# Designs tried in a protein design chat: VHH binders against Intermembrane lipid transfer protein VPS13D (VPS13D). Part 35

Target 1, 283 residues: Intermembrane lipid transfer protein VPS13D (VPS13D), of Homo sapiens (Human) (q5thj4r3276to3558)
Amino acid sequence: LKIFISAPYWLINKTGLPLIFRQDNAKTDAAGQFEEHELARSLSPLLFCYADKEQPNLCTMRIGRGIHPEGMPGWCQGFSLDGGSGVRALKVIQQGNRPGLIYNIGIDVKKGRGRYIDTCMVIFAPRYLLDNKSSHKLAFAQREFARGQGTANPEGYISTLPGSSVVFHWPRNDYDQLLCVRLMDVPNCIWSGGFEVNKNNSFHINMRDTLGKCFFLRVEITLRGATYRISFSDTDQLPPPFRIDNFSKVPVVFTQHGVAEPRLRTEVKPMTSLDYAWDEPTL
Below, E stands for the ipSAE of ESMFold2; O stands for the ipSAE of OpenDDE; V2 stands for 0.75 times the mean of E and O plus 0.25 times the DockQ between their complexes.

## First folded at step 24 (VHH; framework vhh_surovatamig_d1)

Design k2 (from q1 with E99Q; at its last look DockQ between E and O 0.66; V2 from the best seeds 0.00; counts 0 for: pae E 7.2 > 2)
Fold by OpenDDE, look of step 24:
Structure k2 (fold): chain B 283 residues (1-283), chain A 125 residues (1-125)
Amino acid sequence: as target 1 above (283 residues)
Amino acid sequence: EVQLVESGGGLVQPGGSLRLSCAASGFTFSSHWMSWVRQAPGKGLEWVATIKYDGSEKYYVDSVKGRFTISRDNAKKSLYLQMNSLRAEDTAVYYCARQTLKWSPHGFTYEYDHRGQGTLVTVSS
């Protein structure tokens, strides 16, 4: 006798983080979770059902203890498993008066098909994904950490090879959530200005080297489900957002309004043209 | 070469005060978060305090809050720890450490990529 056991919910963790689940306000964690779930993400779906009839049909989750052994993960606000997409902030309280670590997790609920019509597949996804479609090795950092670093990488940075993607989490949620990028394979490339990644957008990001030469990447930010995909691509086949033409016989110097940093000054030689994109995209 | 040299440790009575200093060299001191960590006899390494590169943020382990003050002088490439109201449980080797925030897709970790030789603080009657 083959018994087909079906759970109403399949929890699928695609975040790369260990997650622990329970019914909201339940006394115990959901069944089927073990110590291994505290240490690393589960590759297998967790079969989930609401077992506590005295509590509402809401689910909650927290970060597993394996990532931050000295921290205390907190349960997030309850969420429904019956449909839709959403985001939850998972907090880890650190020792001392240090700011809590916050992981934003996307939630996407889809109904099963066929024999699984009565099953909801709940996908937990990273809130941000960096997709390098460029020909360059790229480094990323939060703006606060990239400030003043010049061509050096801050201690807290992440890199991607051409054609690769990587999950992204903000190191400091209490700082401005501005992302910076630099070309790691271009000599003396300096960090870009900070740009927002929490809304659909498309623009050229400008990076300068120590000589003031501009390098561009096309940035495309797209929300799919509960995940913002930030794609970086080459601009060889794309026109720049601006072209500065100097038809005079004298050099012209310009800066982006509001930008006082000397390295971001641009000189346009007489009778020459220059491609340009904003040095500080948030201004 | 990155160097961190601690000083200021010694023997002090309970309730006493000490000021530890750390001289940094071999890197851009003003660009790095710095920390004090300590190791008591028979115990593991314990975080004590952290200060932001510009001094605008300071963090302490609960057991030393209100008693210890971390500070820095970037011009002198120096880190300090003012320790007041010392207790027996504060007895340890204190290390100056350069803190690194390791950013990965799997989370964040604070690491100390460089640490000095330490200075011994003994609190005893």
Scores: ipSAE 0.723, ipTM 0.860, lowest interface PAE 0.8, mean pLDDT 94
Fold by ESMFold2, look of step 24:
Structure k2 (fold): chain B 283 residues (1-283), chain A 125 residues (1-125)
Amino acid sequence: as target 1 above (283 residues)
Amino acid sequence: EVQLVESGGGLVQPGGSLRLSCAASGFTFSSHWMSWVRQAPGKGLEWVATIKYDGSEKYYVDSVKGRFTISRDNAKKSLYLQMNSLRAEDTAVYYCARQTLKWSPHGFTYEYDHRGQGTLVTVSS
């Protein structure tokens, strides 16, 4: 008698991180995972099935322990391999009551193609990709870290050269998930207001120098598979976001409603026009 | 150049108290999380305490909870560690450190950089 064993799921790790998988609440890790998987991401898909019939058909994952040898990676909340797209935060508990490290992993489930039609391909990828399509070197930070920094780069910032992309993970889950950006190659450029990145959107983001001059980038956010792509591009060939015309013979000063920072006022000289975008896009 | 200058160490009896100070210069002090780390003779560095850039969050290693208090004065660019109920195992050189969150292809890590010469705390034999 012959016995045929099949694997209905292919787990495909496109995160760049070592990931370890198992059936949620199972006693052992899934077969086919070795010490090398603790140290670096696997280039090959993992063949997976729910072997423990005493447990629900849920999968879980953690960061491989080789990345943080003094830390304790935790298993994430269980997720279905038969569902649609999702996201999980993978936590690494650090010694000494330090804030834990967080990795935001997107999940995209696709049915197999051709002869693999009865197999689900489950793709794991970083949830956020910052795509710098601008002509500037950009710095990025979670708003809580950027607050009060002026022209300085805070703990936890990320930079990207023109034409380059970088994976982003929130440094803290307990702070608002708002991103800020700054032009690193413009003298005295101050951080932008915070904006959301976990929904599709398109807008201009405003940054100022210490003299109040506005600089703009176009931001386009789209969910592609498991990953939000947050693209930043130059605006010099685009219609202005707002154009304020002062037809009077006196200067006009305005502020965005609800903005507490007095330095974010804007002056329009008599008989002139200027371009504007909201200083705080979330208001 | 980033400079961190520790002071306030000395010899103290078990159960006694000391207050350590750190003067910072060469960077925007109010924008950085700051930490105390220590190194006992013949041992590696041990993290002791961390304080958020605005002072609103404080974290301690378990062995010093309830005995040590970290604080900062952003106007004076100064970091402090109040050490009470000192024990022999607290004997170490104490360093002021700028905590940085460093990005790599494998994610974020917390690192300590630009510590000074340290200040020796000796709790009596």
Scores: ipSAE 0.013, ipTM 0.441, lowest interface PAE 7.2, mean pLDDT 83
ESMFold2 (binder alone), look of step 24: mean pLDDT 83; pTM 0.824

Design k3 (from q1 with K102T T109V; at its last look DockQ between E and O 0.54; V2 from the best seeds 0.00; counts 0 for: pae E 7.3 > 2)
Fold by ESMFold2, look of step 24:
Structure k3 (fold): chain B 283 residues (1-283), chain A 125 residues (1-125)
Amino acid sequence: as target 1 above (283 residues)
Amino acid sequence: EVQLVESGGGLVQPGGSLRLSCAASGFTFSSHWMSWVRQAPGKGLEWVATIKYDGSEKYYVDSVKGRFTISRDNAKKSLYLQMNSLRAEDTAVYYCARETLTWSPHGFVYEYDHRGQGTLVTVSS
């Protein structure tokens, strides 16, 4: 006896988050989902069909309850598994009047071909992907968590090795959605200023060590489908964003307007130049 | 090592007041959100209140709003819960908790890190 499993929809979770699916307005979760799916994303596709003939052919999803034990994940607005690309907000309501959490999930539908023409592959993608194309081991954190950490890594940081990438979701929506980075393999490297990641952009990000020496990475942000790919690369082959030339016989000291932190002062020695990028890119 | 030491519990009549304290050590207190959670006899843990690391935001479960006030003193590494207009339903062991956030390949996990013995509050006539 051979058993071949087929369904009209294969739901593929590439978000890094636990996701639970059901037919919209149905009484039960889709078959094939267990407690483990509440805790971690499934590594295999979920074989899905619309079992309730009395309900519209719409799907819904929520965050698995295991990653927010004091929260209540809500079902998102229903979506068609036969449509094109889309994005859905998955909300987690927190106790009290505390601001809830929101995860933005991309949806991409691929119709089958040939033998599989009656099957749709539905890919659920993260909103952000951090892609470390630099030669450094990098740490990332939301700015509010990185603030005041100096050379330490805060709760909620993520690290990547050179050449690796990682899925990213904001740990808190009630903070400014600004990302910070630091070089983990440079002694005493301090976190960068915060930068936005939800728009196409290209810029240098400045990080300093405890002695004030600047280090740069090139940041490239490109929307690919529903995912912003945030790429970090070395700058040694790139012109600096600013070059400050001091043609005088005295040192010149400057700071970025609106930045009060004394360690972010920059000195340009007499008769020399240095490269610079904004310490606080959003100011 | 992280330590959280609760104090200030006791027996109080309905309508009375009590002030709980929590002394924290072994971590950077001023960079963490702090919470009070409680466990009534025979029940699971219930979240009561949370305060932002700088004290600027405070959140409460609906059953205690207007009666309880959470506060902190970052210089003394101390967390407080002022409890007024106490009711029998407030009877519980109260725990001080640090909010922790860990990254995993499966998402960020928030949890209450409560390590103390708690302090018993009994509200009885």
Scores: ipSAE 0.036, ipTM 0.480, lowest interface PAE 7.3, mean pLDDT 84
Fold by OpenDDE, look of step 24:
Structure k3 (fold): chain B 283 residues (1-283), chain A 125 residues (1-125)
Amino acid sequence: as target 1 above (283 residues)
Amino acid sequence: EVQLVESGGGLVQPGGSLRLSCAASGFTFSSHWMSWVRQAPGKGLEWVATIKYDGSEKYYVDSVKGRFTISRDNAKKSLYLQMNSLRAEDTAVYYCARETLTWSPHGFVYEYDHRGQGTLVTVSS
């Protein structure tokens, strides 16, 4: 007897994080979850149903305890499983009133097809994905941590190899959510200016080395479902956003307005041209 | 080489005060979060306090809140822990530690990548 266990909802965790689910305001966690779910993400869909008829048909989730053993994961605001897409912030309270860690989780609900027409597939996805389509090894850091670090890797940096992708979470949600990037395989490459990653956009990011030479990456930010994909690519086939032409017989020095940092000054030699992109994309 | 050297520990009566110092060398002190951690006899390592690189943020374990104060002097590359109203349960070896935020497969984790030799604080009547 092949017992086909059908559930109205299949919860699929693609976040890479352990997630625990329950009906909102329920006293107990959803069935089918075990200690292993606290420690690591489940690769298997969780079959979910609303068991408590006295409570609204809302689901809630929290981070598993395995990620931050000393932290206290909190339940997020309830969400519907019946359709649409959304985002929930999952908080982990730290000891000593340290700023809590916040994980933004995307939720995408799709109805099944065919024999699963009565089943809703609920996909939990990371809010941010960094996609390195460039030929460089890249380092990423939140702007606050990258400040003044020069060519050093700050705390909380992550890296990705060419052709690879990595899930990204902000180290500090109470700091400005600006991302910086650095070319790890270019000698003396300094961190870029900080840029936003929470809206669709496409632009050149400028990185300088200690000698003031500019290096560029194309950044493309695209929202797919509930996930912002931030793609980085080489600019060899793309024109720069600006070309500075000095047709004079004297050197010209320019700086982005609002930028006072000396290393971000550019000298254009007489009768020369220079490709340029903003040093600080948020200004 | 990164070095952290603690001092200021000793024997003190309950209700007494001590000030611990940590001398840092071998790295850019002003760019790093610093922490005090302690290990009581027969117990594991316990976080006590953390201070931001510029001193603008300070965090404490609940058991020492209102009693301990973490501070730093970046010019002197020194970390301090003022301990007031000491209790028997505060007895431990206190370590100065450089705090780092590292990426793990599941997110960011706070770690101590360097720690000193420690200084013993004994609170006993």
Scores: ipSAE 0.475, ipTM 0.759, lowest interface PAE 1.3, mean pLDDT 93
ESMFold2 (binder alone), look of step 24: mean pLDDT 82; pTM 0.811

Design k4 (from q1 with H106Y; at its last fold request DockQ between E and O 0.71; V2 from the best seeds 0.00; counts 0 for: SAP .677 > .668)
Fold by ESMFold2, look of step 24:
Structure k4 (fold): chain B 283 residues (1-283), chain A 125 residues (1-125)
Amino acid sequence: as target 1 above (283 residues)
Amino acid sequence: EVQLVESGGGLVQPGGSLRLSCAASGFTFSSHWMSWVRQAPGKGLEWVATIKYDGSEKYYVDSVKGRFTISRDNAKKSLYLQMNSLRAEDTAVYYCARETLKWSPYGFTYEYDHRGQGTLVTVSS
């Protein structure tokens, strides 16, 4: 006689952050969570069931208290463990009514196999991963923080070395969720226009230096499980989206339609060509 | 090469006022969020106030709300803290700082780059 002990849900934390779970509106956290789970993520699955029959079958989660001892982590909006992929923003309330710190967590539900056929495996992962496959050191920021910064790095920026990946979270949910990038190893490189990351896409992103010279990266955005991987690579083996040939004896000046920024004008000297990609990808 | 020079501290009685100034150089001042932080005797560094690079957003620790006002003048590359209704618990060395929200393996953290000697504020009878 064998006794198999299981739960209908296995909660698997792959975010790299401490997460605490409970049934939404329940008085107590799910069993099997202790003070060490407040300080660092657990690598083992949490065996979970909806124990409070007076409450809806909804789960909630928060950031563990240990990574922001001066802040107050809040419980996110309840979510179904049976409902497939999703995302939640986990907020940490700051002193002085400062804007909360936001952690974007992807939720991916997979059905069990074999002996675990009656179990859902629910995977929690960071929503965004910035993958620097380029030869450059890159800086990233939400557009509102990058606006007006020139060659400087604003509050809320993050950087990667060539060949490295980093997790990204939007610092402010109340700003437009547009990402900007900058080459840190090119003198006087200015932030790119903002681009969306919440859908699969492929495009060139344009950055300029203070003299107006264009630099390009290839951006590939792919949803893998619950995580958008935003990959950046060099363009030297790729054709540009546009090549502007000036066969005349006079300079030609152009700008992207709808772009008011004066420094984003482009001059093509007589009898020459240049490569171009949109300065503002969302227009 | 980045320099932050604080001034305006001194001895003041409870209920009094002081205005702190910070002269900035060696960086593009108008592109940085700026903060005041303070260190009371025997205590760690405490965040006091922050102002967005264009002055449009201002934040204060609860203990100073309604009494302190942060401001900046980007043309003069200067940061200010007007301190009214001072209390004994406001006694500290005050530092002007560049504020950065830094990513780490454990999530976000605020960093305060305070490079000056600070300015001492003493509130006593």
Scores: ipSAE 0.491, ipTM 0.763, lowest interface PAE 1.8, mean pLDDT 86
Fold by OpenDDE, fold request of step 25:
Structure k4 (fold): chain B 283 residues (1-283), chain A 125 residues (1-125)
Amino acid sequence: as target 1 above (283 residues)
Amino acid sequence: EVQLVESGGGLVQPGGSLRLSCAASGFTFSSHWMSWVRQAPGKGLEWVATIKYDGSEKYYVDSVKGRFTISRDNAKKSLYLQMNSLRAEDTAVYYCARETLKWSPYGFTYEYDHRGQGTLVTVSS
């Protein structure tokens, strides 16, 4: 005799983070979770049901203790598992007066199909995904960390190979959430200006080397479900956003309005043209 | 080669004060977060304080708040820890450490990729 146990909800963790789940205001964690779930992301769906009839049918979650052993993960605001998409902020309190860590988790609920029509598949997704469709090895950093680094990588950065994708979370939520990119395989490439990644957009990002030469990537930001996909691609087949033509017999120097940094000044030689994109996309 | 050399440790009575120094070399000091960590006899490594590369942010473990002050001089490539109102429980080997924030898809962690040899602080009557 085979007994099949079914649950109305399948919790699928695609965040890369360990997550612990509980019915909101319940005294105990959801069944089927063990110490291993505190340490690392579960690769298997968690079968979930609302076991406490005295509590509302809301689910809560927190970061597992394995990532920050000295920290204290907090339970997020309750959320429904019955359809829709949303985002929850998961906080980890750190030791001393260090600022708390915030992980934004996307939630996407879909109905099962076929024999699972009565099952809701709940996908916990990262809020941000970097997609490197360029031919370059790319480095990424939060603007605050990239400042002043020049051609060096800051202590906290992420790198991606061509054709690869990587999930990221903001290291510091109290800093501006601006992303910077650098070409790792271009000699003396300096970090780009910071750009927002929390809205649909498409633009050229400009990176300069120490000699002032400009390099471009096409950036596409698209929200799919609860995840912003930030895609980077080569611009060889795309026109630049700006073309600067100097038809005079004298050199012309220009800068983006609001930008005072000397390295971001551009000289256009007489009777020459230059491709250009904003050095600081947020200005 | 990255080098961190601590100094200033010694024997002090409860309620006393000490100032620890750390001399850094072999890397761009002004670009790195720096920390003090300590290890008491029979105990594990404990974080004490951290300072941002520009000194604009300072963080402390709760047990030393109000008593210890972390500071740095980037021109001198030096890290300092002013310890006031010392207690017996502050007895430990104190290490200067270069702090790194590891940013990964699996979260964030603080690591100390380099530490000095340490300086002993003994608080005893």
Scores: ipSAE 0.729, ipTM 0.875, lowest interface PAE 0.7, mean pLDDT 94
ESMFold2 (binder alone), look of step 24: mean pLDDT 82; pTM 0.819
OpenDDE, look of step 24: ipSAE 0.535; ipTM 0.780
ESMFold2, fold request of step 25: ipSAE 0.398, 0.318, 0.395; ipTM 0.723, 0.687, 0.733
ESMFold2 (binder alone), fold request of step 25: mean pLDDT 82, 82, 82; pTM 0.819, 0.819, 0.818
OpenDDE, fold request of step 25: ipSAE 0.560, 0.658; ipTM 0.803, 0.840

Design k5 (from q1 with L101M; at its last read DockQ between E and O 0.72; V2 from the best seeds 0.67)
Fold by OpenDDE, last read:
Structure k5 (fold): chain B 283 residues (1-283), chain A 125 residues (1-125)
Amino acid sequence: as target 1 above (283 residues)
Amino acid sequence: EVQLVESGGGLVQPGGSLRLSCAASGFTFSSHWMSWVRQAPGKGLEWVATIKYDGSEKYYVDSVKGRFTISRDNAKKSLYLQMNSLRAEDTAVYYCARETMKWSPHGFTYEYDHRGQGTLVTVSS
């Protein structure tokens, strides 16, 4: 005898974070959640139903306590499970006067198929995904942490191998949400300028080594559902955004307007040309 | 080798003041967040204060706000904790710690990857 268990909603966590769910304004958390759900992301869908008929059919969620033991996760604003896409900000209060943490979680609701036609699949997605389509090992850091590091990796960074994808969440929401990239397999490569990742865009990012040589990656930012995919690729088959030709007999030096860093000055030798992309894409 | 050496602890009366110092060596001090943590008898390790590498940000646990001041001198590779209006509950071994942030797909966390031997602060009548 096979028993089929059904629920009107399947909650699927793809954020990489531990999440705890309950009906909005309910006294207790949703059934089927245990201590392990506080500690790490569940790989199994949570079967969910609105058990409290006195409360509206809204769901709420919070960060599990495992990733920030000294913090206090708060419940987000209630959301519907009956369709559509949206985003919720999950907050964690820290001790003392440390700034609060914010995790943005995407929500996407789809109807099941086949034997699950009466079930809504609710996918909780990360807001950002790094996709390394380049031939390089890449390092990523928030701009504030990458400042002044030169060729060194800051304490908090993420690395990706060629062909790999990684979910990320901003470590400091009170800082500018600018992403920096570095080629880890290029000797003496310094960090790029910071760029925004919360809108569709396509551009060349410039990275220099300590000798001033420029290296480029193509960056493509695309929103799919509730997730921004940030893709990095090689530029060998793409023209650079700028070509600088010095047809004179004297060297020419230029700098991007607003950039004061001496290492980001470029000298163009007489009768030479070079490819260029902005050192600071947000200026 | 990373070294952190605390000093300045001692016996003080309630309402008194102490200034703790930490001498750092073996790493680029000016590039790291630094923290003071303490452990009272029979209790676990407790965070007290944190300061950014350039001193522009300072964070405190609620129980010491308005009484303690964290500071640093990057030229001297030194961390300080000025402790005023000391209370009995401030009695603990105080440690200088290098604070690190781990950024991963599962979020970020604060860690203390190095800690000194500690200095004892006793507040008693």
Scores: ipSAE 0.779, ipTM 0.899, lowest interface PAE 0.6, mean pLDDT 94
Fold by ESMFold2, fold request of step 25:
Structure k5 (fold): chain B 283 residues (1-283), chain A 125 residues (1-125)
Amino acid sequence: as target 1 above (283 residues)
Amino acid sequence: EVQLVESGGGLVQPGGSLRLSCAASGFTFSSHWMSWVRQAPGKGLEWVATIKYDGSEKYYVDSVKGRFTISRDNAKKSLYLQMNSLRAEDTAVYYCARETMKWSPHGFTYEYDHRGQGTLVTVSS
């Protein structure tokens, strides 16, 4: 008697978070998952199959119990391991009446080749990656938390050193999903306006100091696999989106249409010019 | 210098009420989420309640929901906790704290920046 153990799916966890998998609506978790999988990300692929033939071929996942001891992780909406790329929201119900924590996880299915044609590699990755390609230390926050913070770092902010990247998850999925950025190494730099990250895009983002001086970063948003990579780089070698020249003998004041904030009004002194990019990219 | 000064604690009978106050200074109070946390004898810190910087959202641990009310007055830079129907298990030192939710590769966490002496609440017959 010779016993062969095989599975059509290899589940690869690249999220950095503990994940637990099962067939959707099945009675038990998938085999090969142990206490350590509840506590930390496993580096080894999970060999998975749809063992319950009375249930649809859908998989589900949740956050491992160990990272939120007082939280209740829930199973996400079922997904096919035979489909293309996707995303799922993994909710952890918090103590009291706090809103749930949500981890957005990208799903990328890669079919096997040659001898492995009957095997799918399914990669789970964070939905957002902030990539600091600038020369500055950067801080990031969801707009609702950055609003009114001036030069301070609000609840839910994260930071990166030059040349580094960091995984990002929205602190509140019920707030507008708008990201703000701030230069941490420029004195009195104030948070940028909010921008969307759920589509490919390329633009300059404007930040000001408390005196109204503009500072720019180039933002490049690209979907790579199941992860949006949001890259920030210096603009020293790039033309500004706008240049305002004042050829008159009097000062000229302008504002972005729809922006009422007094500190975001811009004065161009007589016989001078300045560079500009939108203060509020979503307006 | 950031300061948080708690007051209003004391000895009270079960079923009684107390109102805690926190005077804040040295930071922009109206830009911060604020929390009450407590530490019972021999135990770690327990989160009690949180209020959004503009007062529009309030959250409570299950054990105090319906009995405690968090509030703030941004003009007076003050945070309050009205505690009704007090029970023996509410006995603790109560601290006013600035709340921060942080992300790390190991998940979200809440941090409570408490720097006052706290105010002792004792509920006993």
Scores: ipSAE 0.565, ipTM 0.816, lowest interface PAE 1.6, mean pLDDT 87
ESMFold2, look of step 24: ipSAE 0.439; ipTM 0.732
ESMFold2 (binder alone), look of step 24: mean pLDDT 82; pTM 0.814
OpenDDE, look of step 24: ipSAE 0.543; ipTM 0.786
ESMFold2, fold request of step 25: ipSAE 0.227, 0.201; ipTM 0.617, 0.628
ESMFold2 (binder alone), fold request of step 25: mean pLDDT 82, 81, 82; pTM 0.815, 0.813, 0.815
OpenDDE, fold request of step 25: ipSAE 0.767, 0.502, 0.590; ipTM 0.897, 0.778, 0.808
ESMFold2, last read: ipSAE 0.442, 0.537, 0.479; ipTM 0.744, 0.798, 0.762
ESMFold2 (binder alone), last read: mean pLDDT 82, 82, 82; pTM 0.814, 0.817, 0.814
OpenDDE, last read: ipSAE 0.488, 0.739; ipTM 0.762, 0.882

